# VH-VL binders against Large ribosomal subunit protein bL20c (rpl20): the designs that were tried, part 33

Target 1, 123 residues: Large ribosomal subunit protein bL20c (rpl20), of Euglena gracilis (p07133)
Amino acid sequence: TRIKNNGISKKKRKRKISKMKGWVGGHSKLFRTGNQQLMKARHYAFYDRKKKKNLNKTLWITRINGGLKYYLTINEKYNIFVSFLRKTKTYVNKKLLSEINVRDSKSFSHLSKPIMKSTGINL
Short names: E, the ipSAE of ESMFold2; O, the ipSAE of OpenDDE; V2, 0.75 times the mean of E and O plus 0.25 times the DockQ between their complexes.

## First folded at step 17 (VH-VL; framework fv_temelimab)

Design m8 (from g4 with heavy chain H35E; at its last look DockQ between E and O 0.13; V2 from the best seeds 0.00; counts 0 for: pae E 10.6 > 2, placed apart)
Fold by ESMFold2, look of step 17:
Structure m8 (fold): chain C 123 residues (1-123), chain A 120 residues (1-120), chain B 106 residues (1-106)
Amino acid sequence: as target 1 above (123 residues)
Amino acid sequence: QVQLVQSGAEVKKPGSSVKVSCKASGYTFTSYEMEWVRQAPGQGLEWIGAIDPSTGDTAYNQKFKGRATITADKSTSTAYMELSSLRSEDTAVYYCAREGSWYDYAFDPWGQGTLVTVSS
Amino acid sequence: QIQLTQSPSSLSASVGDRVTITCSASSSIYYMYWYQQKPGKAPKAWIYDASSLESGVPSRFSGSGSGTDYTLTISSLQPEDFATYYCQQYDNWPYTFGGGTKVEIK
């Protein structure tokens, strides 16, 4: 008792063509390249996903370094701290990022002091 | 609240197709990737594929390439997973799950699951 | 594909016991996640980045590890911790899960 069963195939075809139109900007002369452009876009999406992960990690490290300068008054030691974090594979959780944004020095200092001590930086 | 609500259970014959829907609410649909995972009765979790709703870009587990089609409709904030050429091994609970876009990439939340039963 | 091997497949323990679950990866990974699944329900994100607890996860849970060897520990098992726990790698497609560890309460 579907009233649109005859039109479903046309709607699905229109959706597929519309999806490909986004990829075939300058390539409308050769329809054959539409699928190849779609595959390139999937590769770019994969690449962007990897860059997004790296950017989020960089933001996480930058906020930790900002907390080091603000709460622990450590000056010009960011590169040493970041290098140590990379070597020790130490990660920041979501709660720590939220507390850095609110500037909760107690929680940040508690997490960062053992790391800073092992780098030789005075606390 | 952030929610993923899936379509209801389905019983299908071998060789047919099933299309499971996943309606998102409580967040910006195009800002997060959507994942599809299945769990056969008494078994573990198996990743099917993912979609970026903002671009329509998809990735698939090779096991399902050629049979699975993942799509998204921005206007209804709904993702879809269609699995064709069904066989008895495809009997499973199918989940959608949102992938985080912050430093926490864990799948959260998950939909309630859709049982797909393939029987002769 | 990166294979994840969980051990044990199941365990039975009493309330208050310390429980340890391991997950070994077939190659070194950077992103390890843990999920809790109760019977008849969808999985829930539990631990991300190997050791960070998701919001609302009790502090009796902890995670550790790097490279290929990862551990989830429950320091004092509670009745509500009865569930199956899955590890997951997020480093590369296809994403893969461990076989699961079913924790039963005596």
Scores: ipSAE 0.006, ipTM 0.540, lowest interface PAE 10.6, mean pLDDT 73
Fold by OpenDDE, look of step 17:
Structure m8 (fold): chain C 123 residues (1-123), chain A 120 residues (1-120), chain B 106 residues (1-106)
Amino acid sequence: as target 1 above (123 residues)
Amino acid sequence: QVQLVQSGAEVKKPGSSVKVSCKASGYTFTSYEMEWVRQAPGQGLEWIGAIDPSTGDTAYNQKFKGRATITADKSTSTAYMELSSLRSEDTAVYYCAREGSWYDYAFDPWGQGTLVTVSS
Amino acid sequence: QIQLTQSPSSLSASVGDRVTITCSASSSIYYMYWYQQKPGKAPKAWIYDASSLESGVPSRFSGSGSGTDYTLTISSLQPEDFATYYCQQYDNWPYTFGGGTKVEIK
């Protein structure tokens, strides 16, 4: 006797339908319509996560540069700062550096002041 | 250390499918997106698609018109790229690459590459 | 999609030469990345965020640019620098690469 995969298919369908709960009208009730929306939703969710990361990255760099403006007057403050940190084998990500500047400007200054002496590009 | 190890070279006929694997180690597999890029002989780099292993969400280059399928197995920390309806033009080295760390987003590191040859 | 055009496609230079590679985008981008690739090897991340060097990259390398125009510069070319360099944008799907610039020994 041939066993069909109806059970598996139904389970997969049910799982997708469950993700459509709360959608308006046929989007929550009709599999085809709902599935199309689900695919779009997942795509945009993925895309938006990327955009959010980029936005945060930009924000962090801006905050870091804002902190460095008191020590460096030239362009590419962030690049100079990162290069300096790397030379000193201090590996800190953008988020943390940004947070240090915002929450503890004194500590950030301790990180930034040595740049003036090491690079001579502060003025 | 972070490493990506890909499956071996493949020789396929036109119209068939190929599935390339990429085994990740040295980092939390679900914390980074996996990218797939190919390079035809003597040509440049072409982005195929990406997957977020944590959610299973995928993105594809529309150029492949649904021929590419990217999957990830969290239990084995392995990403897969399947390309169907192969053509001679699909002959290339296929790379997996992890998104960069520390929010830099550059592809790093890369797998060693998998040569896929499509010939009649 | 965003098209990236690299110039030149290839160049011949000698050790010690200053080398400049340009990457022009069809539309404005914020994040530009550069990769170095040697024959038979996978690309290596080289420059991120247009001007920041990846770990292990010599200081003779530099990146600059904004908007649609970006540049990779090698101040003094060394033997190990002979390779193909690619620019990449990470702003929009699909992600795209430049056509590459092969730096060859003269």
Scores: ipSAE 0.487, ipTM 0.828, lowest interface PAE 1.0, mean pLDDT 90
ESMFold2 (binder alone), look of step 17: mean pLDDT 93; pTM 0.950

## First folded at step 19 (VH-VL; framework fv_temelimab)

Design n1 (from m4 with heavy chain K65E; at its last look DockQ between E and O 0.02; V2 from the best seeds 0.00; counts 0 for: pae E 16.4 > 2, placed apart)
Fold by ESMFold2, look of step 19:
Order: structure tokens, then C-alpha cells, then sequence
Structure n1 (fold): chain C 123 residues (1-123), chain A 120 residues (1-120), chain B 106 residues (1-106)
């Protein structure tokens, strides 16, 4: 869905755009478009080498989402983390996080939280 | 101006229920989680649960599971928390609070609080 | 769930004093937040990620710690700093808060 300007002043608009850019605006649209391409590629990707590479990249994001779901008994913030991952393209080393989640769900929670916040602040 | 405005104080009898509202303004309601926290008189803070308004997904502190129901109305930018089977120990100020996103996940802002008094 | 123990539960101090508040977790955590609350008002976010000051928080405040032991320090107490301070863990649900440290004027 598109982000509307709600009549906010130029100064307030800049602040809102800055806060939302990481997970709502352009990132959300690009992320959803990429996810749609992934779903179609999963169905029809037999010998398309380029689509296989993109499929693997997006599958790392999906594995991180699945790992958080299995973490629900320890941390009930599953939906906000999943939403964050699907909205940002700046999340570092998604393959590593996916593999850590498979082996150690407790280590995954401790690693993913500071990475999400630190990446946003440091950039 | 980002703000959360809660419904007024209530006096309830044991065994009844209460529903507190929290109207959000000054930001995109569906972009942030809404959390509920209570504070008994002279005591500390206790997390009740949360809702993601965009999906309707909720999470609850196990202590309140089965008694607390958190909902959100996107058309009015209003979150609700209903607590049933009230007991005298449920007497507290109930706060809604927005969880931050992306930069800082601390609760900011908080509503002004709603005093719920449970007595016979 | 993760228990947070704040110490002291209350203290009396004078303007200009250095004040240190501790928060101890029952198990190792990675995400600690601090809130300031004045009487009759909602808490305010004060320190996030153990050591980062929220916008508008004076530089006399600092936070530190890791694992199970965290501190909030006020280098030179001012009149507007008399309040109750709460720590909160962000690691998992249920979110838990420390019991609070009430900082009173002597």
C-alpha cells in the first residue's frame, strides 16, 4: 500500500519519511515485489540460473521468519520481527542468521535483536 | 503531535470486566505495535500484552491469558484492552504504550493512564 | 520469565550528588531499557540498548552493563531528576520490569 502525506508540515514530513523509510515506504514495496517474484520462481524455476540465485536469497529471509515462529515460547514478538525482516533490505548476513536459527534458537534471539537495531542506527 | 489518549477512570466490582480504550493520533496507527502495561498503586510496572494493528495478531503475558483481550480498530486508530473476571488485585493504572520501530524499540509514547478500581 | 532486581529500592540524595542505580537479571540478557516516571505521570523512555540516551535526555545520565548486571548513573543530580527509574528487559515475553528505584530529595 502507498504511504500518504497526511498534511504534515515540510519539517514533520521529513522526520516521518526518515523514520518510515526503513520498513514501510519503498522498502515495503520492493520487498513485496521481490517476494512475489520468488513465489512465481518457486513454481516455474527449473533451469533459470538467475532466478535460482534470487530464490536462495529470499529463502534465507523465509527461514529467519520460520525460526522466529519456533521461538514463540521464549519471545512472543514473532510478528513484529517478521514484519521488520520483510520490510527492510539492510538486514545483514541473512544466510548466517538462518543457519544459526536452525541450530540454536536461543542464540538466534540474542543475535537478531541487536543486529536489527544496530544496523538501523549505524547506517 | 504523536499522542495516545485513554478512556476515563472506572470503578468495578469483583467478577465484572472492564474495557479501556486508547486512541492514537499523529502517526500511522498500523505501522507500530500497541502494548498494554499496568501499575498497581505504589507498585511497579507489569506487561499485559500487545497487538500488531496491521494484522490483528496479539501476544499476552501468560498471567493474563484467558482474561485479557486486546483488539484494535484501524478505522478509528483505537486500541482496546478488556480484562474479565476482575479481582481486587487488578486495581491499577492501565497504560497503553506504542512500541518504537527500526531505531528504538522502547515504549514511546505512553497514554495518560486509566485508573481501574476493583472493590465491592 | 526473566526477573529483574533493582537496587536500591529507594534513595535520598542532594542536588549535585552522583547517583548509581543497578539492575540485575536472573539470567543473561542482551537488551536492557530504562524508564523515568514522575508521580502521577506515565513512564518516559530514558535509555535504550543499555547505554543509548533517548532524545532530550541530559548527558549527565549514562547507562552501562551486559549479561546480568546493568547500571544507570546520574553524574550530578538535578532537581528535575527526582523520580522513579525502572529497568526493563526486551529479550523475551513476558516483558518484565525491575521493581523501581525511587530517587527522593534529601
Amino acid sequence: as target 1 above (123 residues)
Amino acid sequence: QVQLVQSGAEVKKPGSSVKVSCKASGYTFTSYEMHWVRQAPGQGLEWIGAIDPSTGYTAYNQKFEGRATITADKSTSTAYMELSSLRSEDTAVYYCAREGSWYDYAFDPWGQGTLVTVSS
Amino acid sequence: QIQLTQSPSSLSASVGDRVTITCSASSSISYMYWYQQKPGKAPKAWIYDASSLESGVPSRFSGSGSGTDYTLTISSLQPEDFATYYCQQYDNWPYTFGGGTKVEIK
Scores: ipSAE 0.000, ipTM 0.517, lowest interface PAE 16.4, mean pLDDT 72
Fold by OpenDDE, look of step 19:
Structure n1 (fold): chain C 123 residues (1-123), chain A 120 residues (1-120), chain B 106 residues (1-106)
Amino acid sequence: as target 1 above (123 residues)
Amino acid sequence: QVQLVQSGAEVKKPGSSVKVSCKASGYTFTSYEMHWVRQAPGQGLEWIGAIDPSTGYTAYNQKFEGRATITADKSTSTAYMELSSLRSEDTAVYYCAREGSWYDYAFDPWGQGTLVTVSS
Amino acid sequence: QIQLTQSPSSLSASVGDRVTITCSASSSISYMYWYQQKPGKAPKAWIYDASSLESGVPSRFSGSGSGTDYTLTISSLQPEDFATYYCQQYDNWPYTFGGGTKVEIK
């Protein structure tokens, strides 16, 4: 059996192997196999962060639209709503609006109506 | 002692298949990767693929993807490399080589090599 | 894949000469091996971790390098050192070897 003394590469391997814990089969046991997975994971991690952001954004918009539809009789007109927010210089982000709608829909309605009314276009 | 013994030389026709065996002894067969490397006459070394005998996990050089099949029989501690659709360019000495997991890395030992000659 | 380029492909030297072989990687690698191969024989692991000698390898051999550039040096060439030397990376699939450097007797 080939056994080498403690070397720099062994230490490096150990560090990487520690990151492979929980992976299936050779991905957790074999360095090269696992290392390939690590490399993939690094790439996916970057893109997944972006996907997550986009997913959240989409979710917030969906929630806002739901509130608009239900409470303000504005059917899926988020773009218009955003325009109103800009026009009125309302500093409320999508996340906050979404959360308000989910947690307290009445407050969402009370908050949104004045904003929409300010434009005189819809209510 | 750790030893890898390969099957004998093969002469094949183009389009046929060859299956080379590599019997391992002197160590725990499932604890090490088995790699296959070939060397055309007068040429350098080319990695074909590898297998983890413990799991059956395999990795291949894309160059051989679809043509090379690497398998392992734990009961006999034998690894196999099958290459199909043989071409004249596949004429080479084929080696099996052991590589450890974790802190074991370099190919050691190597089989004695198996000459595969592809000729019409 | 990571391409390894060895230089020179062949060299002629005399006993006692200092010999230097280089291996250049197309991208940065962390794990480099060197193998020695004599005619009709399987390669033998020679240097690991770029600079560590395998068991039984004479001290006249040395390895160095990092990133993309690696070297194998024989301080004083001996008759038994005439062989072909290959570098190999195992950072990523597929494993790749250098083209080899044949050290011939002058």
Scores: ipSAE 0.006, ipTM 0.554, lowest interface PAE 10.3, mean pLDDT 86
ESMFold2 (binder alone), look of step 19: mean pLDDT 93; pTM 0.940

Design n2 (from m4 with heavy chain T55E K65E A106W; at its last look DockQ between E and O 0.35; V2 from the best seeds 0.00; counts 0 for: pae E 7.2 > 2)
Fold by OpenDDE, look of step 19:
Order: C-alpha cells, then structure tokens, then sequence
Structure n2 (fold): chain C 123 residues (1-123), chain A 120 residues (1-120), chain B 106 residues (1-106)
C-alpha cells in the first residue's frame, strides 16, 4: 500500500510553472520543456553572477592598488594590505576599501599608512 | 564557529545512487554558496558543482551533468549532493566546502569528507 | 575548461630547504588559490589571490605569479609543511584544480 504525498508533488510543480511565466511558446506552457529551460536559466544565472563578481573584484583591487601606490609606494601592495586587515580581524571588504579611496582619498591614506608602516617595506 | 558536518561513509553497488549531506552551522546558510569537491584515493581534487541556497541556483561540472544533483534545505541549513549511476571510478572522498566571503573565491571551511565506495 | 598543471607532482626535501611549486594554466587567469592538504584531512585554504596568505599561515610561505604561471614558495621548509599542495582557479567556468604537489621528507 502506497502512502499519499498530500499533493506535495503538485505544489512543487506549480511553483516551477510560476517561474516560467513570460517565456515564449512551449517553454511557458509545457512543464518538461519549461523545466529544462528553468534549469539552464539557473545555471547561467549562477555563472553570470560569478562573472560579475569577478569583474567587480578586479576593479576594486585595481582601485585599492592605485591608492596604495599613490600615497605610499611605487609597487602594488594589495596582498600585504589585505593580509594585515585579516590578521587584525578588520572586516572591511574590497568594495568598501575601493569606495573609500575613490570618495575620500584622505581617509584612505590615513587608513593605509599605519598598515603599510607596520610592514617596514614602504615609506 | 563556522562548521560543516557531512554524513557518514557509504558503500554502494554499481548503478545505484548515493546522497551525501552537509549540515552547516555558525553562519547564515543562505549567504554563501556551497560547493562539492571529490577526491579519489591517492588522486587530486575534482570540482563537482555548487548551489546558491538563497535562490536554489546550481552549477555543475559538465562531467557530472545528468548524474549529479545538488540541493539545499534552508530550514535545516543542509546541502545535499546526489550522484546516480555510480561506477567504480566514483569511489572517492566527497567534500562540501563553503565559498569564501567578500568576493574571495576560495573554499573555507571544508566538511570532514564522506567516503563513498562503489564495489560489486 | 582551464587546465592547471602543477610541477613537480612530488618532491623530496629536507627541513630548512627552499621549496618552489609551480602551477601553469592553459590560459590566462587573474587569480590563483592554493590549498594545503595533509593525509586523511580536508584541504585548507592557504594562499588566496596568488600572493595573499590566509590567516595562520607562516610567513615562510609566499605566492607569486600572473597570467598563466604561478608559484608557491617555502623559504625554509619546516616539519609541519610536509603535505600536498593544490592550486585552483575560479576565473573561468568550471572551477578546476591542479594535480597537486606532494612535499615529502627526504
């Protein structure tokens, strides 16, 4: 004797179909076809978000390095700077650091000087 | 502290399926991607796939597409990796690993690993 | 997909030795990650963004490289450094690992 699933499968199907609204032709009407596209869409969304994050990461690092070079050194010292932040448990992400440099370069300088001086490599 | 605890070792027959669980604690489960990596005995690391628990988006290594299914249960903060049509070559330690924060794309931490043995 | 080739696959060294591991990518990548793995244990994040050390990693470790060629260097090998090291890239889909380099005691 099989136990009824109390419509759980139907609910799951409905949830997926609702996400297919607006798609063209059979992709919005046929569950199998629509589900295939939904899976692909999720994969592409996942990958595209990663690509966007990587682009932003690169941009932020470039901006941070630019600030470090301008105020403190000739060479890139991002790795040292970030390592120091992690070591001191200073939880400032790359975006915020980049924004500080762009919007308030003086504050960035004040923030970065003590860190770089502590390494004995610069200045 | 952040911790990933995986299910116990599995012994499976060829052609069967295995489902490994990874329970996360110490952080917001939906804020980080969960990845799955395996390692055959004496071999290197191989990326299987990943899931974003917040939206349920998944990505797979093409090598495993069609055989691997990664899911996540937000209510229990648990990620799952199911591998079907098992072969002897699938014998490996399977790891779950959290992707790093702040756009640092390394895995930290890792689960303790789950040994899956496929034998006749 | 991007292939990562590590060299050497294994090496024997003594305590105090300078050790250099290389990771070559089949195409240019922006960032490289390194992991340390000891027998029976999960890998540990070791170096991120090619040259930044993870918290707790000794200063005798260093990473460098760009484009297709990256290196992990141990300036003076210590007993606790005997392990297998893996490089990894996240720049291109899918994510891939190097074959690993086992550092053994001579």
Amino acid sequence: as target 1 above (123 residues)
Amino acid sequence: QVQLVQSGAEVKKPGSSVKVSCKASGYTFTSYEMHWVRQAPGQGLEWIGAIDPSEGYTAYNQKFEGRATITADKSTSTAYMELSSLRSEDTAVYYCAREGSWYDYWFDPWGQGTLVTVSS
Amino acid sequence: QIQLTQSPSSLSASVGDRVTITCSASSSISYMYWYQQKPGKAPKAWIYDASSLESGVPSRFSGSGSGTDYTLTISSLQPEDFATYYCQQYDNWPYTFGGGTKVEIK
Scores: ipSAE 0.167, ipTM 0.760, lowest interface PAE 2.6, mean pLDDT 87
Fold by ESMFold2, look of step 19:
Structure n2 (fold): chain C 123 residues (1-123), chain A 120 residues (1-120), chain B 106 residues (1-106)
Amino acid sequence: as target 1 above (123 residues)
Amino acid sequence: QVQLVQSGAEVKKPGSSVKVSCKASGYTFTSYEMHWVRQAPGQGLEWIGAIDPSEGYTAYNQKFEGRATITADKSTSTAYMELSSLRSEDTAVYYCAREGSWYDYWFDPWGQGTLVTVSS
Amino acid sequence: QIQLTQSPSSLSASVGDRVTITCSASSSISYMYWYQQKPGKAPKAWIYDASSLESGVPSRFSGSGSGTDYTLTISSLQPEDFATYYCQQYDNWPYTFGGGTKVEIK
């Protein structure tokens, strides 16, 4: 049937949804409706990405503060650490940032010690 | 050496459109969102919208939805903002600004601004 | 959308004065930012996450606040601090800015 899905990829499914009896106008309508819903989903996904960025930032702040306190024996704040990161123009690629999100405080220490040395904070 | 360089000032008639360009250099263009903000003379800042240059996804301040169109060209590392149906209250300096990564999620840097004057 | 109300809209103060600028949000926010803008120039990143100074910002600047009430303070005003200061919330789209506070040196 023209509306039926068959478990093939979305592209293949659309091609296999065909031959609806009396649905010429419905076919055109379905194409427009599908594109419109896709555009709405893109907008909401983009907005959701902003929310996820904020949640991840909060998680990062907590982990960095914990690591600074524990591994470096410094009563330092996340903002001081990040300011030094920006000051030294140290650029952390996305892959490394992703690994920090899933690793313990040893991974944090591995990243933070070179940065702290470059900023002059004693380790 | 991250820079955003915008196109020059424009004078437009009411009812027309303007398209402002913003050329990025010194960083990976597709890794950062590009935002547009305007400032009427002697007034505050107003967010227009944003684009994700890697996929072309856009978001708009609802005030400008239907009139503003934000696009990006990955091959030239250039973002564009087009505003249609111009009125005199659209006279403003239009800025592009890069939104940073997880530890600097704010606008840095900004472009130098493009003055758009709408007069009849 | 989240409205930001800055106060005062302008002020005039002498070199050496302590200056305080407030920014109040219509609902609670987590991410407040401050920009400095000189006449004829684009805004410049100044204070992030309510209280952290951007690189190159003099230590006489400070930021504080949480929830709905935020402040930017200049402990000893200098001639180069003549500018307009804007707060911005980063919590939700549309991003919104305060109306600005113009600081003039007497």
Scores: ipSAE 0.015, ipTM 0.586, lowest interface PAE 7.2, mean pLDDT 73
ESMFold2 (binder alone), look of step 19: mean pLDDT 90; pTM 0.909

Design n3 (from m4 with heavy chain T55E K65E; at its last look DockQ between E and O 0.39; V2 from the best seeds 0.00; counts 0 for: pae E 8.3 > 2)
Fold by ESMFold2, look of step 19:
Structure n3 (fold): chain C 123 residues (1-123), chain A 120 residues (1-120), chain B 106 residues (1-106)
Amino acid sequence: as target 1 above (123 residues)
Amino acid sequence: QVQLVQSGAEVKKPGSSVKVSCKASGYTFTSYEMHWVRQAPGQGLEWIGAIDPSEGYTAYNQKFEGRATITADKSTSTAYMELSSLRSEDTAVYYCAREGSWYDYAFDPWGQGTLVTVSS
Amino acid sequence: QIQLTQSPSSLSASVGDRVTITCSASSSISYMYWYQQKPGKAPKAWIYDASSLESGVPSRFSGSGSGTDYTLTISSLQPEDFATYYCQQYDNWPYTFGGGTKVEIK
């Protein structure tokens, strides 16, 4: 079993054991083939990645739009900003943009304004 | 510049298998998912499944699980979709399509399509 | 899975007409995409994230909507716009498409 620090109460685990009953029941001695387990792992991993991709996209779009509203009154929308990035053939890591905006909204504005100016928009 | 070029049309008998290829060029093949979509004559679009070429992970529409197999060859930048136990209702144009980047995940580009006809 | 119901299934229109196509989802979604397909050709990405035009898409096209109800509008139909238009949800697998709306020459 997993070894844990004593900061987590050992007594409170009794209720979790009852929830695990269905997982261990009649299959405790059953062995799966390597191909079957690979297919399960592959399916779960890919589905998890899709779910994380959607969640991350929503989070980063929200952060980028928040930064645009504060510092770039022209072209406040994420989609307009991304369109201008494509026109300038500039790729900016979306995680980096999101992190800069969260930590320093002034730096986000500084990064995005040269891209907008290169497309002919006067800020 | 980005291109997906598919293998040519095929005529297959019921019960047989077909394997359609999709050769990618003009981009880093392993950086984008490849998806497969089919269109029966005069009908709409139906998603078959996808592959992540970098790790080989696949996912399938449950309608095709057990019959469809999607693979990729990184060395040739080519994706494959194999459909087994063919039936007449599998007659369709089969497309590969690249899922886009984080700022636009729409399928872009699509391959030109491969007509698969199932008949004797 | 999320069903997309597209209306109308076909329409006949003249150059200059205003055309509106609807797409209704069986549950709320965040990511609606539109594709244009001409006969004998593969679909082309047309509108992403409900309202953002892909590069090269004329400004007479617009998209709107949220939740379950989405529209694609052509403000003044041109000869090159006669095609079939499909909506697609990106939210969950399996990806699903609307049944298509064929826009034909009157």
Scores: ipSAE 0.013, ipTM 0.594, lowest interface PAE 8.3, mean pLDDT 75
Fold by OpenDDE, look of step 19:
Structure n3 (fold): chain C 123 residues (1-123), chain A 120 residues (1-120), chain B 106 residues (1-106)
Amino acid sequence: as target 1 above (123 residues)
Amino acid sequence: QVQLVQSGAEVKKPGSSVKVSCKASGYTFTSYEMHWVRQAPGQGLEWIGAIDPSEGYTAYNQKFEGRATITADKSTSTAYMELSSLRSEDTAVYYCAREGSWYDYAFDPWGQGTLVTVSS
Amino acid sequence: QIQLTQSPSSLSASVGDRVTITCSASSSISYMYWYQQKPGKAPKAWIYDASSLESGVPSRFSGSGSGTDYTLTISSLQPEDFATYYCQQYDNWPYTFGGGTKVEIK
């Protein structure tokens, strides 16, 4: 007995076609052409998101280091700072740390004090 | 705790396909990318590709494009890697690995690995 | 793609020795990651962002570098440190690993 799959493939096709809306010409009308474009778009979206994350990461680290320089030393101490946070089980991401430094320097200063004590660099 | 559990070892003939599974637990499956890495016996690590389970976006090493297909099932928190047109050179331990949190991007944790042996 | 070249491919050392592993990138990268792998086991994240140690990693380990040149250093080698170490970059597609450096007991 042959199994009938009458609706599943059509549903999948419709889902993909719906994502092609707004594209120009055959890319929105022809499934094969549109599907190729959809695959490319997904890849590029993945790549671009990664690039954006990397750029933001770099920015946040720069901001954190900038803040640390004001309170600790002129040298970069990001690695020490993050290590300290992990050691104390303080789970704060780079974005939040960067924003704390930029928006509330006093709070960042308070957060950095234990680090200063642990490193013995400044009191 | 965060854990990745992979399917068991596979023995395949040249020209066939293999599909390895990686079940994730202990974290929100859709919040992290899942990557696949292989290691031939006595050799180094080779990145195959990755998937963002939230949207199903994928990235592949060009070396494997056309042969490797990475998918994810959100309902079961399981990622899959299928490799077709297998060759003897594809004999390796295949790992799934979660991309790290807080934009660290390091792979953590790793699955236990799945040995895929391709032999005539 | 970015090629990562590790040096040396293998080295023999004794307990207490200072060990230095280098990873050279074919082009400038922003972040380098290191993994430790023991035989029959999956790699473990060891160093992130070139110089930050993962949780549980002993302080005798350190990482440094920028641009194209990165280094992993063990100040005093311990018995549990004998393993293979890999560098990895996440800056550009595709992700790539170094060839690995096997640290063996002398």
Scores: ipSAE 0.086, ipTM 0.746, lowest interface PAE 2.5, mean pLDDT 87
ESMFold2 (binder alone), look of step 19: mean pLDDT 93; pTM 0.942

